# Designs tried in a protein design chat: VH-VL binders against q0atu2. Part 289

Target 1, 119 residues: q0atu2
Amino acid sequence: MLDKKARIRTSREYRNVFEKGKRLSGRFLIIYYVENALDNNRFGFITNKKIGMAVIRNRIKRQLRAIVREYQGQVKNKHDIVLVARAGIGKSSFEGMEKDYIAIMKKAGLFARNANKID
Key: E = the ipSAE of ESMFold2; O = the ipSAE of OpenDDE; V2 = 0.75 times the mean of E and O plus 0.25 times the DockQ between their complexes.

## First folded at step 13 (VH-VL)

Design yg50 (framework fv_ivicentamab_arm2; at its last look DockQ between E and O 0.57; V2 from the best seeds 0.78)
Fold by OpenDDE, look of step 14:
Structure yg50 (fold): chain C 119 residues (1-119), chain A 119 residues (1-119), chain B 110 residues (1-110)
Amino acid sequence: as target 1 above (119 residues)
Amino acid sequence: EVQLVESGGGLVQPGGSLRLSCAASGFTVSDNYMNWVRQAPGKGLEWVSIIYRRGSTEYADWAKGRFTISRDNSKNTLYLQMNSLRAEDTAVYYCAREGGEWEYAFDYWGQGTLVTVSS
Amino acid sequence: AYDMTQSPSTLSASVGDRVTITCQASQSIDSWLAWYQQKPGKAPKLLIHDASSLESGVPSRFKGSGSGTEFTLTISSLQPDDFATYYCQQWDDYSGEAYTFGGGTKVEIK
């Protein structure tokens, strides 16, 4: 999946993002993002028990990782980004999550605003 | 120039079926999020359905099982198949593109097509 | 709509008046709100997206503001062309529907 260096792995790293980062909420996702001192982005994923059973949470996490991987090259570098799944995401489609991710990342200025848009 | 043109509306008896079309020009339907929105006479706007770029679909709860959104990429046309129609389905039906700078807003609408369900 | 309250339902005003329309969401939606204008027999027209961003060609007298649960559309000086029905719109994560519209506000001549 994501390269080891592209992962937020420690509680300290997560706390730093939550405390110092900015927050944006979408239909299915909340993202926290903050600049890092690296040359690459790092991603974290949170799926709470309120989303559903472990099987559901694992599915959601797998789908979110897939989305992040697909668009990784289009995201501005030097950011730590945590994706938090909202309660309703269990009923969402993959494309619904994808759309939400794109929308939020555009709003955050981390993803080109004209990306994936055909006029 | 972006343009959406709905057709297929008309008078139909309760229990009947009807298929609406939305011919798009100036952009590729399959590369955008496309929606159907309806408006009963003298009433407000009501979302019906969405089809995503990869082909996934969502429906309003009241539309599930009776309405089907689809598209023909070769014709650059959006469709709404309506079955088991009821009097309360009487409305002008609009196709709308989700676009602009951000997601979650409909930047282009067709002129609408009237569907009247009556005995 | 259950998740969105638009007020007032009807507003009588004169040319030159300052007009204010409000939409209240049942939960925070940050700035994910759009405003539309609809005239009789016509399709809705997008005025504002992302709560405060004006669409191209929309007069500057239209202003969208707010965040979280409270949003406002303001027309600083009502013009004859502005008499119409206005709708707010948000995504929906509660009902399971993708989008929810406000009930609409008809701005009519006083």
Scores: ipSAE 0.882, ipTM 0.941, lowest interface PAE 0.5, mean pLDDT 93
Fold by ESMFold2-Fast, scan of step 13:
Structure yg50 (fold): chain C 119 residues (1-119), chain A 119 residues (1-119), chain B 110 residues (1-110)
Amino acid sequence: as target 1 above (119 residues)
Amino acid sequence: EVQLVESGGGLVQPGGSLRLSCAASGFTVSDNYMNWVRQAPGKGLEWVSIIYRRGSTEYADWAKGRFTISRDNSKNTLYLQMNSLRAEDTAVYYCAREGGEWEYAFDYWGQGTLVTVSS
Amino acid sequence: AYDMTQSPSTLSASVGDRVTITCQASQSIDSWLAWYQQKPGKAPKLLIHDASSLESGVPSRFKGSGSGTEFTLTISSLQPDDFATYYCQQWDDYSGEAYTFGGGTKVEIK
C-alpha cells in the first residue's frame, strides 16, 4: 500500500513522465522516470490487455504495488516513476517480478547497490 | 571470502537418481538467487534451475518433473535432486550465485561436480 | 523465447592482438548481457555485466559494447592469460527458461 501523495494519479502527470523521462526496460517491466520538484517519490502503474484477463492484470498491479512499497526506502528521493508491465509478466512469479524491479532500478541509478536485502 | 563447494556427483545408471549439494560460505544463500548450471564434456553452458530468496523456483523445460532445486537455510546449503537420469544428463554441474551485487549475472561459481550417466 | 548465437566458434590469435567476439540475439534484450571467461577444467568467471560494465578485478583490456541484438566483447592487446573460452549470457522472457548462454568462442594460440 502506497500513500496517496506517493501515487501518480492524473493523465497529465503520466504524460509528463513519458514525455520528459528516461526509459529502461527489463525482463518483465519497463520504467519511465524523471526527477520531480516535490519532497517525495511518486509511482504509477500500467497493465495493458496484452498481459491477459482483468483478474490477471489486477493481480499483477497489486503485486507491483506491494514490491514498490517494500523497497520504497531504497529509492532516490524526488522522482516520478511509472512501471509498465510487459506482456510476459503474467507468467512470472512474485519473486520474478521483484527481482526484475530491483535489477532495473539499480540499472537506472535509482537504487543503492546493496538493495537486494529487505531491511 | 565467498566460496561454493559442490559434492554428490558420480557414476549412475540410466533411470537412477542423485542428489547434488553445494555448501556456501562467506554469504547466506537465502539472501541471494541460487542457480544450477551444467556443462556436458567439451560442450557449452546450459542453465538448469534457480531458487529465489523467498523459495520460488524455475526450471529449464527439459528439467521440469525430473530435477528439484532446494536449500537448507540452517546448513547454508543448496541442493539439486536429479531423478530419471539419462545419458544426455552427463555433465559437470555448477552451483552459481546471482544477485550478490548485480541481478542477471553469476558472480561466484562452485568448482563443479561431475555426473556421469552410463550403464 | 530468444536465441543466442555466438561467433566465431574458434579464433586463433597471438599475444598483443586485438580480439573481437560477437553475440547476436534474435530479439532485442536492451543491454542485459553478461560475458564469462572459462579456462580448461575450471568454472566460468564473470567478466562483464549489463553489456559494458566491467567486474572488479577484471583487466581494463576487456571491453563490452552493444545493445539491442548485437553485442561485442573486445580484448585489446591479448595476453597469455586470456587464452580461454568466452560465453555470453542473457535472460529470457519465456516462462520455461530464465537464462540462455551463447555457444562459446574458444580463443586459441595461433
Scores: ipSAE 0.771, ipTM 0.894, lowest interface PAE 0.7, mean pLDDT 89
Fold by ESMFold2, look of step 14:
Structure yg50 (fold): chain C 119 residues (1-119), chain A 119 residues (1-119), chain B 110 residues (1-110)
Amino acid sequence: as target 1 above (119 residues)
Amino acid sequence: EVQLVESGGGLVQPGGSLRLSCAASGFTVSDNYMNWVRQAPGKGLEWVSIIYRRGSTEYADWAKGRFTISRDNSKNTLYLQMNSLRAEDTAVYYCAREGGEWEYAFDYWGQGTLVTVSS
Amino acid sequence: AYDMTQSPSTLSASVGDRVTITCQASQSIDSWLAWYQQKPGKAPKLLIHDASSLESGVPSRFKGSGSGTEFTLTISSLQPDDFATYYCQQWDDYSGEAYTFGGGTKVEIK
């Protein structure tokens, strides 16, 4: 589970990312991202009814949160990032989603260089 | 230097089986997304299968149930087990690396191994 | 599965010509398109990833462009080494193949 400080929580916060942010689509995911005024990143997750029933949508959210948590140390700080699941994601594997996340985050330029960080 | 060397092709009767090998050097197979792609004589390229870094697999619909991708990490070798072969499976089979620098593109290919299924 | 239409299927050209090859996706793939060159008897070689990003060692006369559903590979001045077959490739959705290749464009000497 991501820390509460690292969550996008309110409708206004989500709307800000959608309205001001950049958008990038992959095979299973769309991200919207914008620089924030904080010292940290915040993540939001959107699944809609087209993906499937609530149990499927909750599974997808749980898997995406796990992926984000695994790679959070590589993400450049000061960004609000919303992950939107595409309709086809319900048939994907965890590794298919993970690969897509990595691909999108690389293309967005959101991964930090490891040689320049101390955690 | 990255190298991929396929082997195990040959002449097989319809209904027969073959196991293709792809010996990799200059990189670790299990750190990459590895793919099989085939090309029938005089025809285009056709994706066959992928094995992900953690071992999940995907297959083209026509290959499911007949072909199995696998790897042996101790030998740094990718495999394609092909069963119930048909004349339309006649092709050069390539192994290809994905996700070296960028996902969704195949940056290194082997020379290919010819499989001929004689009717 | 998504259709990927590549045109023309065959292109006859002379050294020095500007040639253009197109790929059309049946639905948006953003910029997730790769181009490959294949010479007779050889494996494909990656030229371009992400629609327009040239691979290391690929001559600058090759240019990829496009996004969404329409993509173009242009060779600004065709050289003898460029007579080959060219393929585009995309990811596909989970409901079919993981990847789809275009049908190929054979660039032949005129």
Scores: ipSAE 0.823, ipTM 0.912, lowest interface PAE 0.6, mean pLDDT 90
ESMFold2 (binder alone), look of step 14: mean pLDDT 90; pTM 0.932

Design yg51 (framework fv_ivicentamab_arm2)
Fold by ESMFold2-Fast, scan of step 13:
Structure yg51 (fold): chain C 119 residues (1-119), chain A 119 residues (1-119), chain B 110 residues (1-110)
Amino acid sequence: as target 1 above (119 residues)
Amino acid sequence: EVQLVESGGGLVQPGGSLRLSCAASGFTVSDNYMNWVRQAPGKGLEWVSIIYRRGSTEYADWAKGRFTISRDNSKNTLYLQMNSLRAEDTAVYYCAREGGEWEYGFDYWGQGTLVTVSS
Amino acid sequence: AYDMTQSPSTLSASVGDRVTITCQASQSIDSWLAWYQQKPGKAPKLLIHDASSLESGVPSRFKGSGSGTEFTLTISSLQPDDFATYYCQQWDDYSGEAYTFGGGTKVEIK
């Protein structure tokens, strides 16, 4: 579970990331990201009906939170990051999502070079 | 130092089965993302399958249900089990290592093994 | 499923020529694109990763550029060793497949 302080909670905070942030697309994920004025990172998650039924969307949300939690120590501090799941994510494996997350975070310059793999 | 060597190709009749092997040296297969890519005679490259570090797998839609990617960590060897083969499966099959999350591309390839499906 | 269009399919060139090969993605892929060189009877060789980064040992005459939907591979002064078929590669997020290759560009002697 991600700590409460590490979650983007309000519509205004989501809008700020979308309006002022940079955008980077991966295979299954789009991230929007911006530096914040806090001393910690915050994450938001968006899964829409294009992905599939509620049971699939709920699975995806849980898996994305697990991935973010696993790699939170690799993320450069002071960022608000919103993960938007693309339609194709419903067909992905957990490791496909994990690989995509690591790759986009590294390409965005948000990860240390040697992020640990999940064993 | 880093090498991939495929074997197991040959002539097989439509509806038959064949298992390809890819022996790796100079690195550990389970520490990398491993792929199978094929190329029909005189045609372009076509992705077949991936196996992730923790063993999750993904397949091209046309390969699902017929092809199975696997590995044997003790032998440092990648496999592709091909069932219900069709004439259009005739191709040189390559195993390829993905260069990691920092670099989008397949950095090492085997020399390929020819599979011919013919009556 | 979204295609990647690679052009031209074939081009004729002489040693010393500047050669440009283009790949067009039907959707934005940022810089998730690699370029490969394949000589007859050989496996493909990675030339450029992440759209513009030269792989170790690849001559500096090879240059990758572009982002989003339009990408180019340029060979600034073609050498005899450069007559080969070139392929671009992207990820594919609509068909459920992990990777898609361009159709290839054969660079042959004029």
Scores: ipSAE 0.220, ipTM 0.783, lowest interface PAE 5.0, mean pLDDT 86

Design yg52 (framework fv_ivicentamab_arm2)
Fold by ESMFold2-Fast, scan of step 13:
Structure yg52 (fold): chain C 119 residues (1-119), chain A 119 residues (1-119), chain B 110 residues (1-110)
Amino acid sequence: as target 1 above (119 residues)
Amino acid sequence: EVQLVESGGGLVQPGGSLRLSCAASGFTVSDNYMNWVRQAPGKGLEWVSIIYRRGSTEYADWAKGRFTISRDNSKNTLYLQMNSLRAEDTAVYYCAREGGEWEYPFDYWGQGTLVTVSS
Amino acid sequence: AYDMTQSPSTLSASVGDRVTITCQASQSIDSWLAWYQQKPGKAPKLLIHDASSLESGVPSRFKGSGSGTEFTLTISSLQPDDFATYYCQQWDDYSGEAYTFGGGTKVEIK
């Protein structure tokens, strides 16, 4: 699980990321991201009703948190990052979402580009 | 030592079916993203399909509904089931591994197996 | 889905020549580009990943460069075993398709 201090929790904090941050779109995800003045990264998650019913949206939110948690050690420190699920995400696989997340984070320069090579 | 060995190619009539195999050694297929790529004689490379680490699949638009990628973890073998074959499916079919802990290009390829669709 | 356009489709060169191959993506793929070498009758071999990083064992005469939509592969001093077909590949699945290859560039003896 993501620690409480690693979560964006207030509307004001979300607005700051949307207003000042950069935006990158993937196949199933959009990220908004901005450098923060803290010692840690914070993540936010948004699933809109256009995705589907609450049970689908909550499943997707849980899957996205699991993905973020798994790869949090690779994320450059001092960033606020908001993940917004696109309408089509409800038809994606878990691996599809995971691959899209990795691709977006690398493109944003938030992951090391060659860090996925195994010795 | 990493090796991929394709088999199952041959001559088949239009409308027929064929199943290709790709036997892996030196690594576990379920720990990697695995792909099929084809090449018509004298032509370029064309991506066919992917199977993700946890078993979800994706296909080129022209392959959807006709081709099915799968694997048998106990045999460490990748498969491509091809149905409703057409003359334009004539090609050498390669299996290819994506290396690394995350996403990585195709670092190992099999030698390919020729599929000829002709009457 | 992106289009990946390679140019030229064929080029003739002599041993010792500098050879440059271009790959153009229809939209930005940042540095999510790989280059492969394929010799007749053989499977492709990965040469370069992440636009500019050489795979282990690949000679230093091979260099990749570029970002965004335009990429180049340069062979600084062509050797006899470099006569082959070269393919670029986007592995940034942002636009729907998982992978797209360029049409290939055949490097022939002049």
Scores: ipSAE 0.007, ipTM 0.568, lowest interface PAE 12.7, mean pLDDT 84

Design yg53 (framework fv_ivicentamab_arm2)
Fold by ESMFold2-Fast, scan of step 13:
Structure yg53 (fold): chain C 119 residues (1-119), chain A 119 residues (1-119), chain B 110 residues (1-110)
Amino acid sequence: as target 1 above (119 residues)
Amino acid sequence: EVQLVESGGGLVQPGGSLRLSCAASGFTVSDNYMNWVRQAPGKGLEWVSIIYRRGSTEYADWAKGRFTISRDNSKNTLYLQMNSLRAEDTAVYYCAREGGEWEYFFDYWGQGTLVTVSS
Amino acid sequence: AYDMTQSPSTLSASVGDRVTITCQASQSIDSWLAWYQQKPGKAPKLLIHDASSLESGVPSRFKGSGSGTEFTLTISSLQPDDFATYYCQQWDDYSGEAYTFGGGTKVEIK
């Protein structure tokens, strides 16, 4: 699980990312992202009803947190990033979500050139 | 030199099965995202399936339950098992490699193998 | 699934002409779009990825532009070797169906 300090927690903080941030969509994910004034990155996760039943949404949310945690060291510092799962994500594999996350993060310029997994 | 060579196409009756092969050279299949894309005679391109680097698979909605993508790493070969074939499955089937490490475009294609489903 | 509309479906032009092919997505796909060339009886060949990035070895007369919902492929001076069908491809789709292709544009060279 991601540390509490690495999570976006309040509706106001989410709104700030949506209003001031940039948006980039991928196959299964949309990210909204903005540079913050902190010394660390923060992540938010949104899985809405269009994805499917609560069991599916909860599984996807857990898998996305695991992916973000795995690649946390490759993300450029000082960003607030919100991941919004798209309706089709319920059809994805774990590896499909992972690939999409890395693709959109690289395209956004948020990933180091070498995107290897952390130890 | 990167090469992809498809084989296994032929004439099959509706309801029948067929297995396509794609022999890869110049790169390792398991290090890449591999896809099948088809094209009905005189028609456009239609994505069929993907196999990810660690073996996860995804399918077009119309292919789910009938088609299975797989690979044999020892032979560096990609496969597409097609069951319950319909006349509308008549097409040239291409295997295609995704370009870049985390991108969704196809940088190399095989020459294709024709599958004809007819009574 | 987001619709990909490609126009025109057929185009006739003379050598040396400037040719423009358009691809429209029903929803914004940012720059998640590639262009392919397919000659009769051959496999498709990648020309452009990420809307405007020219693939290595592709002649500079091919240019991709656009973002969001409208994209264009331009051939600045058509050559005999450019007789082909061109396809756009996107991978930004709410339904999870990546790799959606446009209907194709057949360029007939006189």
Scores: ipSAE 0.524, ipTM 0.844, lowest interface PAE 2.0, mean pLDDT 87

Design yg54 (framework fv_ivicentamab_arm2)
Fold by ESMFold2-Fast, scan of step 13:
Structure yg54 (fold): chain C 119 residues (1-119), chain A 119 residues (1-119), chain B 110 residues (1-110)
Amino acid sequence: as target 1 above (119 residues)
Amino acid sequence: EVQLVESGGGLVQPGGSLRLSCAASGFTVSDNYMNWVRQAPGKGLEWVSIIYRRGSTEYADWAKGRFTISRDNSKNTLYLQMNSLRAEDTAVYYCAREGGEWEYHFDYWGQGTLVTVSS
Amino acid sequence: AYDMTQSPSTLSASVGDRVTITCQASQSIDSWLAWYQQKPGKAPKLLIHDASSLESGVPSRFKGSGSGTEFTLTISSLQPDDFATYYCQQWDDYSGEAYTFGGGTKVEIK
């Protein structure tokens, strides 16, 4: 659901974020994040087999993209951010994941302190 | 500015029901994550339930099927409907806010309302 | 499900003392830990969130530190107002335990 330019696509680009970025863990998500030299933010998504079956992992990935898309306007510009789903995310509701995303982005300093969803 | 006022506590027999209210002022409950937390006499704090901004709910395992958290946005009031009460449910029940500025901690608490379940 | 161990359960101290309370999580929670103060007959009051961020209006003698699995609350020079019970709190990744609290530490007059 994100525009192509807002996605991290290559293995090299993911590796750069993991190697140079900062890490912050939340309840259901881990983010790795680093400032980029571009005019925009880029997002990557990782769901591993510890989460559960493929149907669950695919649902989680789709829901995470939707959450990221909804809050794009609140993210500080010029960052590459990779979201890694933790094993426990399979038990979370959509709102549980949304809340965790907001919390970790605020804690990382990537959202305003008083950020709420804007719609 | 921010106030939470609980009411509805009292003496009830085992198997009975009770509805607690939490009237909020100085903020809007639907813009925040609202929780119920209880404390048995002389004991520690125990989380009961949460209602998310979009209305999803989550409960402690021991509360599922017996307790229902809800809100009335027009009255800016949070509720906890408690059914099939047991002696072990005797506690002061607090409503608590999280969200607004920060998630995953309770920045404001009501004064609590005492529920006594006794024969 | 994460366990939260808080110690000591009770401590006796005098005004002016340095008091330290510890909370230990069974798994890493990074810095997702809050501290609350509760006086008899009153609701808990938030002191510190995100392990070390002091809440507005809380005296600077209160300090939170730690990350991962071990956290401390320190009161550098105990005042009469500080005799209370203190609780730590974390999130949990299990739906039956969205939040867990430590068992509490009662700070009593020596």
Scores: ipSAE 0.753, ipTM 0.893, lowest interface PAE 0.8, mean pLDDT 90

Design yg55 (framework fv_ivicentamab_arm2)
Fold by ESMFold2-Fast, scan of step 13:
Structure yg55 (fold): chain C 119 residues (1-119), chain A 119 residues (1-119), chain B 110 residues (1-110)
Amino acid sequence: as target 1 above (119 residues)
Amino acid sequence: EVQLVESGGGLVQPGGSLRLSCAASGFTVSDNYMNWVRQAPGKGLEWVSIIYRRGSTEYADWAKGRFTISRDNSKNTLYLQMNSLRAEDTAVYYCAREGGEWEFYFDYWGQGTLVTVSS
Amino acid sequence: AYDMTQSPSTLSASVGDRVTITCQASQSIDSWLAWYQQKPGKAPKLLIHDASSLESGVPSRFKGSGSGTEFTLTISSLQPDDFATYYCQQWDDYSGEAYTFGGGTKVEIK
């Protein structure tokens, strides 16, 4: 349910983020991020076989998209951001992933100053 | 001021069960990420479990299936139910609150309660 | 799981000494590291978070530094109140197990 224009779709766009972007790791997530020349943010999601079977990887990817969508309004505009799930993400709860996402985004300076006041 | 007061520790035989309590004052446990951390006599600190704001839980691999973290919001109290106790579970158990809104360090700790598992 | 090696395990010092405690992670943890002080019979107390951010109320003689795999806690002029055991803690663990603590460094009187 994250809008299509807010998603990174092409291999060229993913490659650009990996090659030119900054990397920051968290407990369950790694983000790669770079400014874009668009009027909006775009997100990419990667879940590797290290996490588990396809059904588990697909569930994690859906949960990450839900988290990104919920906090989309707090993200500084004009960025391409790729979330890579780390091998241990299968041990996490939904809230564990959410907490990790918020922490890493704030540390990267990608969240607005009042983002941590969510109720 | 913020206070955490543990209770429920004591002597228990191997294979037994024990429930620890942590009474919080000066803040609301359901608005925070709450943890249990233990320390064997003369040894270092070891993380046990977390309960997130909406009730998700996570455990150290060695604690899964034996320990259950929970809370009672009406009493503003955190619990740790310990089953199938072993001699190596002998430790002082601390409840701890995570600091910052989205960081993974502990800003306040209780005084601890001693659990001794022996015949 | 990441190994957190803290050294030395014990050190003897006198009031006024400069004390340095080291914490080494087996893999890069960026700056996801906190330092705690624990006095005998007491709970740990947060000193520093995010490798170098001093907690409110902690004396300025305490300083954290480092990033990646090597971190240090320095006490520039040891005071009587500083004889305690110090622990580092990280949460950046690729296996999903978080909140790993170092083995501790006991700072005792010479």
Scores: ipSAE 0.337, ipTM 0.803, lowest interface PAE 3.6, mean pLDDT 87

Design yg56 (framework fv_ivicentamab_arm2)
Fold by ESMFold2-Fast, scan of step 13:
Structure yg56 (fold): chain C 119 residues (1-119), chain A 119 residues (1-119), chain B 110 residues (1-110)
Amino acid sequence: as target 1 above (119 residues)
Amino acid sequence: EVQLVESGGGLVQPGGSLRLSCAASGFTVSDNYMNWVRQAPGKGLEWVSIIYRRGSTEYADWAKGRFTISRDNSKNTLYLQMNSLRAEDTAVYYCAREGGEWEYYFDVWGQGTLVTVSS
Amino acid sequence: AYDMTQSPSTLSASVGDRVTITCQASQSIDSWLAWYQQKPGKAPKLLIHDASSLESGVPSRFKGSGSGTEFTLTISSLQPDDFATYYCQQWDDYSGEAYTFGGGTKVEIK
């Protein structure tokens, strides 16, 4: 799970990201992102009914939080980022979602380090 | 230097099974995202399946439940097990490697192997 | 899931001609698009990725361009070796169907 301070919580905060932010879509995910005035990144997660039943949506949300947590050290600081799961995400594997997340974050210029290297 | 060589294609009756192989040289399949792509006679390219670095798999909707992608790391070989074959599965089957660590394009293709399903 | 159009489906041209092939996506796909060349009886060959990045070893007469919903592959001076079928590929598909290919454009001798 992500630390509470790293989560977008209120409807107003989500609206700010959607209205002021940039948008980039991938295979399974859309991100909306904007620079914030804080010392840390914050993440939001949206899964809608078009994905499938609650059990599927809850699994997807848990997996997305795990992916974001794993790669949080590579993300450029001071951003609010909302991940919106696309309808097709229910067909994805964990590695498929992970690959898509990294691809869109790199394309957006939000990764500070090379995530392709293993130490 | 880098090559993919398919084998195992042939004539099979409707309802039959066939296993395709794809031998890789010059790189390691488990370090890459590997795919199967097919092409029916006189038609375009159609994606079939992917296997990820840690073994997760995904399939085209029409392939799910009938086709299984796998690999043998000790032989550096990719496989496609095809069951319940139908006339519309007649095609040249290519194995392909994804280029770029986190992108969805194919930089290396095998020569293809023809699968003919006839009654 | 969503429609993707490649045009023209066939094109007749002479050596030395400038050839343009277009791919249109039903929604903006940024630069998530690749181009492939396929000669008769052979596997496809990657020409361009990320809409405009020329693959190593591909002649400079091939150029990819475009933004949003319309992308083009241009061959500035067609050579005999260029008579082939060309395919675009995109992966920005909300249904989760990555690796969506265009219908192909056959470039044949005029």
Scores: ipSAE 0.636, ipTM 0.863, lowest interface PAE 1.3, mean pLDDT 88

